# VH-VL binders against Putative dimethyl sulfoxide reductase iron-sulfur subunit B (dmsB): the designs that were tried, part 33

Target 1, 262 residues: Putative dimethyl sulfoxide reductase iron-sulfur subunit B (dmsB), of Halobacterium salinarum (q9hr73)
Amino acid sequence: MTNYGLVIDQERCIGCQSCSLTCKQENNVPMGQFWNRVLTQGGDHVDTPSGDYPEGGDGGTLEMTYQPTACQHCENAPCVKVCPVNATYTRDDGIVEIDYDKCMGCRYCMAACPYNARVFNWDEPEHRPEDGTGDVAERPQGVVEKCTFCSHRVEDGLDPACVVNCPADARIFGDLDDDDSTVSKYIAEYDTHQLLDEKGTDPSTYYINGEMSPGRPWKSKKLESELDDDEAAKAARRRSGSVENGYDVTPHVPAETAGGDD
Short names: E, the ipSAE of ESMFold2; O, the ipSAE of OpenDDE; V2, 0.75 times the mean of E and O plus 0.25 times the DockQ between their complexes.

## First folded at step 8 (VH-VL; framework fv_bermekimab)

Design r03 (from q01 with heavy chain K100T, light chain A91Y N92Y; at its last look DockQ between E and O 0.86; V2 from the best seeds 0.00; counts 0 for: pae E 5.7 > 2)
Fold by OpenDDE, look of step 8:
Structure r03 (fold): chain C 262 residues (1-262), chain A 122 residues (1-122), chain B 107 residues (1-107)
Amino acid sequence: as target 1 above (262 residues)
Amino acid sequence: QVQLVESGGGVVQPGRSLRLSCTASGFTFSNYGMHWVRQAPGKGLEWVAYISYDGSDKYYAESVKGRFTISRDNSKNILFLQMDSLRLEDTAVYYCARGTYTYGFRDAFDIWGQGTLVTFSS
Amino acid sequence: DIQMTQSPSSVSASVGDRVTITCRASQGISRWLAWYQQKPGKAPKLLIYAASSLQSGVPSRFSGSGSGSDFTLTISSLQPEDFATYYCQQYYKFPYTFGGGTKVEHK
């Protein structure tokens, strides 16, 4: 059974906000709202480092860590449980979605979400340009919105827009139930963590922190399952860090010209 | 029994003010969005105003915007419609109506009052 | 504002007849449509919500269909108590708007 998940390599993340903007454009997210946020660890506001200055002084080292945060598509989703009209539901492929035809705008799901991943259309949604930029239909006033893992793209065999347009290859999407998927391999190979794991929500999003992971090439618009063996092998070679092109910069030690003792 | 009872209608002069009340019983009033709907004699239904369950959100028809104010007292289970600068075209039976879903933002109307008539003196 | 066009404005029918009333929205409203019945001197009564969901206590001879912009209320077999005025209403966005009504009368 397919169970889609996301791995975010925080070491690769450069805080460029491309994922946030791309998500907004692709999904026609209304003005003033964001499904995908890029937060920072340790700061009171965006782009605040953790730690104390100066480095090595009293209190530790400054560190800038970005925390991209959207809907976590939890396996044990509190938002699904609290929805009185079953508008929020889990798909067979593990994606948590909202049926906008059922959503009555009670916002229970927003209160239930420990990640604050949902937004509400208080007013008629506004877009710039007016017709939007994405292929996803606009949602009406009075409904809740959130990340869908770009289900409209996934259904076409494509990665989410935020994954495809990540310049740092920090985002890896795939089937968690496929051991051969890049996402499963990452989870198996690297130390991963989930947000607020103590809450028991069992997120389908995993974070890697402090270790560089070979990211999926951002140029690939295909799901990993659609990659040919050669593309998969190239992706695997990039993972194994065998930069065979070791430029052996042997320092040419200039031959000491023996000065003749004349 | 779930019930809504309107009051405060009557004969009024143009330009004057009138305050309508709707008393709710038989359900948790504070959990529901409430609406005012009016019907002119021999005419169709016209939505007038909405107030959310906690009173934080209010919406009005363009025909009454700036003149009418919807409010509620959840401690007393009462919905209000303050009508200022009344016009002859405001002549109607005014109904209070409950939204269908608990804490709903947008709903159909499943419970209605009997209505209260607002008319004008010549 | 969303305009609701209801048709016909009136229909003459007999007991046992199938009656169909249509409502068209000026724009797409998904399934955010309700149908009401109103008898003379009485408040409206909710029949159908979400375009096709039957309100509790409403007879099964009433049914709603449609999505987007075109909607239909059907009375499969008209009963004596069904002679009334019927209204559609959109609650897709504020301001809410009603159709002009359909009066079902005795033939």
Scores: ipSAE 0.651, ipTM 0.846, lowest interface PAE 0.8, mean pLDDT 88
Fold by ESMFold2, look of step 8:
Structure r03 (fold): chain C 262 residues (1-262), chain A 122 residues (1-122), chain B 107 residues (1-107)
Amino acid sequence: as target 1 above (262 residues)
Amino acid sequence: QVQLVESGGGVVQPGRSLRLSCTASGFTFSNYGMHWVRQAPGKGLEWVAYISYDGSDKYYAESVKGRFTISRDNSKNILFLQMDSLRLEDTAVYYCARGTYTYGFRDAFDIWGQGTLVTFSS
Amino acid sequence: DIQMTQSPSSVSASVGDRVTITCRASQGISRWLAWYQQKPGKAPKLLIYAASSLQSGVPSRFSGSGSGSDFTLTISSLQPEDFATYYCQQYYKFPYTFGGGTKVEHK
């Protein structure tokens, strides 16, 4: 059985907002709303740079850690539990979704979500261009919206748009129940944390800090499971690294000076 | 048992103000969005205004924007409609109505009052 | 604004007849349509919500169908108490709007 999750490498993230913008473009997110927000983490408050501000006095250092934040697709999702009409539900693959035909706009799920990951269409949604930007249907006034893990892309064998379009390769999407998936291996290999894990929601999104990962090791738009054998082998080498084994470190062509003359 | 009772209708001169009240009983008033709907004599139904369960959000028909104000007092279980700059076209029976779902934004109207008539003298 | 068009404006029927009333929205409204019954001098009464869901206490001879932009209220066997005016109402987005009404009268 599949259980989708996301790893975000905060050491690789540069705070560029590409994930937020591509999410808006792909999912037809209304003007003025964001499903994904890139927050700063530091100091005594989220959105505050850490360290001292060296302005006109004794110097200090600024340290900014970026925290791209969207729906965490929680395994113990409070938003699912509180929905009185079961418009919010968990799929068999672990993706938390909203059936907009059932959503009556009560917003219990917004109050229950500790990540503020849900937005509400108080007014008629506005788009530029007026017909929208992506392949996902526009949502009406009076419903709640959030990150979907781009389930429409996942069902077509593609990674989420924010994963594919991250210029820092900081986002890895995959099957948490597959020990051989890159997402599972990175969770095992690196120090990770989950946002607000003391609240017991059991997020499916993990954040790497401290040691930088190799990042997303395949570059196609495909899900990891959809890679051909050549792509999969390349991804495995990038994830784990590879070196010439044995004594032959020369280029793959023979020559009298073979060895050090690539 | 579940009941809505309107009051405050009557005969008024054009350009004046009038305040309608709707008293709720038999249910938890603060859990429901509330609406005003009007019906001119011999005519169909026209939605007038909405207020969310906690009063944080309000919507109006275009014909009444800037002239009418919906409000609620959840401690007293009362819905209000303040009607300013009244026009002859505002002549109607005014109903208060309860939205069907607790905390619902998108609602039909499952409970109606019996209405209060607003008319004009010349 | 979403315009709601009801047809017919009036129907003459006898007790036992099957009566069908149609409501068309000027744009798609998913399933967010309600049907009301109103008798002279009385407030409207909710019959059907969410296009097809029967309100508690409403007889099973009333049924609703449709989605998108075309909706139907059916009274399977008209009873004497069913002579009234019927309204559809969209609650897909503000401003909420009603159809013009359909008067069901004694033949």
Scores: ipSAE 0.100, ipTM 0.611, lowest interface PAE 5.7, mean pLDDT 86
ESMFold2 (binder alone), look of step 8: mean pLDDT 93; pTM 0.954

Design r04 (from q01 with heavy chain N31D, light chain N92D; at its last look DockQ between E and O 0.32; V2 from the best seeds 0.00; counts 0 for: pae E 14.2 > 2)
Fold by OpenDDE, look of step 8:
Structure r04 (fold): chain C 262 residues (1-262), chain A 122 residues (1-122), chain B 107 residues (1-107)
Amino acid sequence: as target 1 above (262 residues)
Amino acid sequence: QVQLVESGGGVVQPGRSLRLSCTASGFTFSDYGMHWVRQAPGKGLEWVAYISYDGSDKYYAESVKGRFTISRDNSKNILFLQMDSLRLEDTAVYYCARGKYTYGFRDAFDIWGQGTLVTFSS
Amino acid sequence: DIQMTQSPSSVSASVGDRVTITCRASQGISRWLAWYQQKPGKAPKLLIYAASSLQSGVPSRFSGSGSGSDFTLTISSLQPEDFATYYCQQADKFPYTFGGGTKVEHK
């Protein structure tokens, strides 16, 4: 049985927000709302490092870690369990979705979600441009929205928009039940973790931190399963290229202008 | 017992302000959106305002927008309606009502107060 | 705004009669309609929510039906305590709006 999942390589993530913006466009997410957020570990705001400066201090090493966060499409989804009208449901392929016609706007699912992955349409949805940019119909006022793993794309054999448009190839989507899938290989080969694993939600999203992994082929619009051997090989070659471009981010300490004592 | 009790109504002059209160008991007040609904003498029901469970969202009828302010104190289980620039057409019994759905939006009103009358002196 | 047209404005009936009240929305509101009963000098009472769901404690002789734009409240057998004014209310979008009411009177 197909069970879709996502691996996010945090080491590859550069915090560019492309996944967030692409998701918004593709899915006609209303103004002011985001299904896909790029958070950081540490501070209260995005692009805030964790730890203390200088390195080796009592607070630990200063480190910037991006935490892309959307709906986790949990196998044991609390949002599905608490929905009084069964508007939130798990598909046969493992994607958690919302039937917007059934959704009564009680927001129990929002309270139940430990990841805060859901948004609510308080107002009539607004878009720029007015008709939106994606092919997915907008949702009405009074319903909950969230990531669908771009089910409309997946049904056409395409990867989610956030995966396709990740410039760092940090996102890998595929069938968790297929041992030959790239997503399954990543989970098998690398040290992965799930968010809030103590909650028992069993997310279908996995994170890799601290290791560089081969990502999804650059701008590929096809599911991994649809890639031919040549395309896969080409993608592998692009990833094996040692970008030796060590951006020496040595902060240019401006030379202390010796204030002359005159 | 679940109960809402309105207060603060009375006779007022046009252009003046009045503050209505609604005290909730018998349920977790902070879990529910609250509404004001009014009824002019011998007329039908008119929705006036909504405030979300945490006070983060507020909505008003066009007839009162800019003049009325809905607020709540969840620590005291009180709903408020500040009515400024009152007009003769604001004459009505004002009801506070609980939204049926916990944390909900598309609310029916399952609990009502007894209402408080707002009238004007000639 | 969504306009709610309620009909009839009044109905004369006897105990035991079947009473039907209709409400039409100016646009589709799915199932987000509520029905209320109001007696003189009293606050409204919720009867039906989500078009057809009976509120707890409401007698089974009350029923709601409809979806989209056309809705119906039915009292299968009118009882003496049922003489009152009834209102529909859409809960689809702000501003919430009520129908004009239907007064059920003694024949």
Scores: ipSAE 0.380, ipTM 0.726, lowest interface PAE 1.4, mean pLDDT 87
Fold by ESMFold2, look of step 8:
Structure r04 (fold): chain C 262 residues (1-262), chain A 122 residues (1-122), chain B 107 residues (1-107)
Amino acid sequence: as target 1 above (262 residues)
Amino acid sequence: QVQLVESGGGVVQPGRSLRLSCTASGFTFSDYGMHWVRQAPGKGLEWVAYISYDGSDKYYAESVKGRFTISRDNSKNILFLQMDSLRLEDTAVYYCARGKYTYGFRDAFDIWGQGTLVTFSS
Amino acid sequence: DIQMTQSPSSVSASVGDRVTITCRASQGISRWLAWYQQKPGKAPKLLIYAASSLQSGVPSRFSGSGSGSDFTLTISSLQPEDFATYYCQQADKFPYTFGGGTKVEHK
């Protein structure tokens, strides 16, 4: 049975906000709202850099870890549990969705979500251009919205827009219940974490830190499961770190003093 | 126990003012939009006014617009209805009611007070 | 304003009967309709919200159906405590409006 998930390689992410903007364009997200936001991790406060500024020497280092954050499509989703009309539900493929005809705007799901991944249309939504963008219908005033894993694309055999349009190849989408999928292999092969994993929501989004992965190994917009044999062979070579077309995929080596103390 | 208790009803003269209070207990008052609903003797229900969870949005029935003011004090868990320029047709039992949802959209009234009667003498 | 028309205005019924009450909106309100029960001298009690969702603590003999402009409340097997007046309320758009009520009386 399919169970979709997402891996984000934070070592590859460059903070360019392409994922945030392409999500907004693809899903017809209203002006002033974001489903996907690129946050900064690494200081005493979210959105602060860590490290030293250059002063009077050859330079210091300025390091910033980026944390693209949207709905985590949790397996143990508190937002699904609190919805009094079952407008928020989990599909058989693990995608958490909202039926906007059922949504009554109570926002219990926003209060229950520890990731603040849900937004509410307080005013009549405004779009640029006026008629909206993408193939996804605009949502009315008075409903909650969030990332959908681009289920409209997934149903057509395509990866989510934020996956396809990541210039750093930092996003991998696939079937968590398929041990042969790239997403499953990366979770097995690399150190991953889930946001706020102590909350017990069981997120379907995983984040790689430390050793850099090979990234998204295929170039087409298709889901991994939709690749032809030639595409699949190329993806397998890139995933394994083997040279393909003369490319040399070198993993990121963690800094020798990462972690700092006992 | 979740509870709403109205007070401030009574017998007044036409053209005078009256302020109704509704004290909430047993739930987080500031999470909910609140309503006033009235019922004239022997008649059906009439929605009167709404105030959002934070007091920023207010809506009124046309029959009371400009004369009634809904307000709330979230620190004391009290809903108010200030009724000015009272008319004989305002005779009713006034209920405070909790909206099921914070923002009042597509709302239903899941908790009601016992009601307070407003009547007139000349 | 959205007018809500309830029918019938009263019903004479016996314990165990199936009772059906209808409510029609003057314009489409999707599924945004609530049903209330009111006994003499008491505040209304919410039974059904969003056309068909049972409020917590309401017996399963109460059910609601409908969408658009036509809605139905059904009591599958009338109990002695169900003799009361029933109101529908549209929740699609301010000002919220109620139907005229249906009184369910002992035959």
Scores: ipSAE 0.000, ipTM 0.442, lowest interface PAE 14.2, mean pLDDT 84
ESMFold2 (binder alone), look of step 8: mean pLDDT 93; pTM 0.955

Design r05 (from q01 with heavy chain N31D K100T, light chain A50E A91Y N92D; at its last look DockQ between E and O 0.04; V2 from the best seeds 0.00; counts 0 for: pae O 9.2 > 2, placed apart)
Fold by OpenDDE, look of step 8:
Structure r05 (fold): chain C 262 residues (1-262), chain A 122 residues (1-122), chain B 107 residues (1-107)
Amino acid sequence: as target 1 above (262 residues)
Amino acid sequence: QVQLVESGGGVVQPGRSLRLSCTASGFTFSDYGMHWVRQAPGKGLEWVAYISYDGSDKYYAESVKGRFTISRDNSKNILFLQMDSLRLEDTAVYYCARGTYTYGFRDAFDIWGQGTLVTFSS
Amino acid sequence: DIQMTQSPSSVSASVGDRVTITCRASQGISRWLAWYQQKPGKAPKLLIYEASSLQSGVPSRFSGSGSGSDFTLTISSLQPEDFATYYCQQYDKFPYTFGGGTKVEHK
């Protein structure tokens, strides 16, 4: 049976927020809401390191760690259990979804979620542009919404938008029940952890605190299982290729507009 | 027994302020969204205001927006309606009502108080 | 705002009669409609929620039907205690709005 899951390599994550933005666009997430967040560990604010400088000082080590966080699509999902009208449900492929027609806006699922992964439409959803950017239908006021692993894409054999548009290839999506899947191979090869494992939710999301070899090139619109040998070879070449893509981190020094004296 | 009891109504002059209270008992008050609904003498029901279970969200009818403030003290199981700049058209029995769902937003009203009357001195 | 049009405004009926009250929303509100009963000098009482769900403790002679914009409250056999005013209410979107009410009176 298919059971979709996600691996996130935190060492490869650069905190660029691309996953958050692309998710918003793809899924027509209302203004002010995010299904996919990139948090920072240890700091009071985003992009604040934990620890004290210098390294090895009395205050510990200075460390920057990003924590991409969305719905974990738990196998033992508390949100599914507490829904009084069964609006939240687990699909046959392991994706946890919401039937928006059934959702009565009680928000009990939000209270039950230990990951704070759900958002609520308090107001009539607003989009910019007004018609949205994605192909996913808007959700009405008074319902809960969250990450769907881009089920509309997955049904078409495509990776979630956040995976496809991750510039660092930090996100690997696939079938956890397929030992030959890239996601399964990575979980087997690397030391992974799940968020709040003590809660017993059994997330379908796994985090790696270490270097992970990219399984596929970024911007791939196909599931890993759909990649042909040539695409796989290209992906391998990108892994071996010298980082010649010099991110010209040249700070775009805004050209000082020479104030003409005339 | 689940109960809501309104208080604070009375006779007031136009332009003055009045604060209504609603005391809840018999249920976990902090788990429910709460509403105010009013009814003018011989008229129908009018929704006035909503406050979420934790007080983080508030909504008002257009007729009272900017004049009325809904609030709650979950430690005391009390719902409040601060009514400022009162008008003759605000004459009504004011009911507090509980939303049907815990942590709810899209609520019918399953528990009502007996209401408190607000009138004006001529 | 969503306008709720309730009809009739009044109905004269006898004990044992079937009484039907309708409520129309100015736009689709799915199933987010409630029916209330109010007796003189008393607070409203919830009868039906989510268009057709009977509130606990409410007699089975009360039923609700409809979805979208047209809704109906039915009393299958009117009892003496059922003479009251009935209101529909949408809670799909803020501001919540009530129908104008229907007074069920003795014939």
Scores: ipSAE 0.012, ipTM 0.548, lowest interface PAE 9.2, mean pLDDT 85
Fold by ESMFold2, look of step 8:
Structure r05 (fold): chain C 262 residues (1-262), chain A 122 residues (1-122), chain B 107 residues (1-107)
Amino acid sequence: as target 1 above (262 residues)
Amino acid sequence: QVQLVESGGGVVQPGRSLRLSCTASGFTFSDYGMHWVRQAPGKGLEWVAYISYDGSDKYYAESVKGRFTISRDNSKNILFLQMDSLRLEDTAVYYCARGTYTYGFRDAFDIWGQGTLVTFSS
Amino acid sequence: DIQMTQSPSSVSASVGDRVTITCRASQGISRWLAWYQQKPGKAPKLLIYEASSLQSGVPSRFSGSGSGSDFTLTISSLQPEDFATYYCQQYDKFPYTFGGGTKVEHK
């Protein structure tokens, strides 16, 4: 059974905002709203450090770790429990999803989410770009929305847009129930943590902090499970550390797509 | 009709213990997080404690941590506040309050009890 | 702890006046702010939640605005029953905290 999850390597993340912006482009997210935000761990606001600035001849204690934060796709999701019309639900593959035809706009799920991951569409929908990377419906007005794990892409055999477009290869998406997936291997091999684990929400998003991982091992748009044998062999070599900077510098064009990286 | 009724307040001596009760009616008690909020005479409001809908999570204001214990009996629709090692500074009207959301990490307070006074004799 | 600074501490107003009360959080609290009305000897009554959402049964002359750190409660046309003390409350993070209150009193 598939159970999708995400690993974010905070040691690799450079805070560039690419994941937040590509999410807006892919999903037609309105201006002023973000489904994914890059926060600064330990600071008071986005892009703020924690600790003390250097003063008076000491070196200070400044720390800055970026924490990209979106819906955690929780297995024990409070947003699912509180929805009075059952518009929010968990799919069999672990993706938490919203049926917009049922959503009445009460926003109970926003208050229930400890991650502040949900937004409300107050304004008229924006049209998708004339040209662009995404082909999703314009956003419905009067409903709550959030990160979808790009289920529209995943159902087409593609990684989420934020995974594909991370320049630091800090985001790894895959099946948590497959011990051979990169996401499962990184959770087993690295010290990971989940945000606010004391709340009992059981997030499907994990964060690596401390030791830097090899990063995302594959540069195509495809899900790891959709690789052919040659692509799988390249991915296996990158997981072993046989590629430069986590990128496959050997030209590779999967038969199913011409949208490879670099 | 939805209501909360506090009881158990009174006049006590410093250092003693007291247990407040809050009886809920007119709603599904086990769906809601519950809070205690207090107000010293002539003063503003101070949040005291929270217990989640199923009792699994509890949070306390720093001023009462280690001395007060919040609990609930969902079979009887009763919320409790056990107050140990009472201090003169604990003099207040204590309100039982229902959180606004049926399961949430965030609550405003949409239903309040009438309050029960805890005070000390000289 | 998130400190809530409420101003003014009191307002003298007449029936029909527009009354504005402000509340500032010491850090961002998104929209997780509530406003309460309290009359002497009574429990507080919820007016506004989520910064701007009107509680059921509350007259439409009450409105809330703001997000992040700065919030405002407005009474568009003061009525005799609106003379009371008003409190803001943040509910983004424990411990939940209240503003110091604003007493709206008759001139």
Scores: ipSAE 0.023, ipTM 0.594, lowest interface PAE 8.2, mean pLDDT 84
ESMFold2 (binder alone), look of step 8: mean pLDDT 94; pTM 0.955

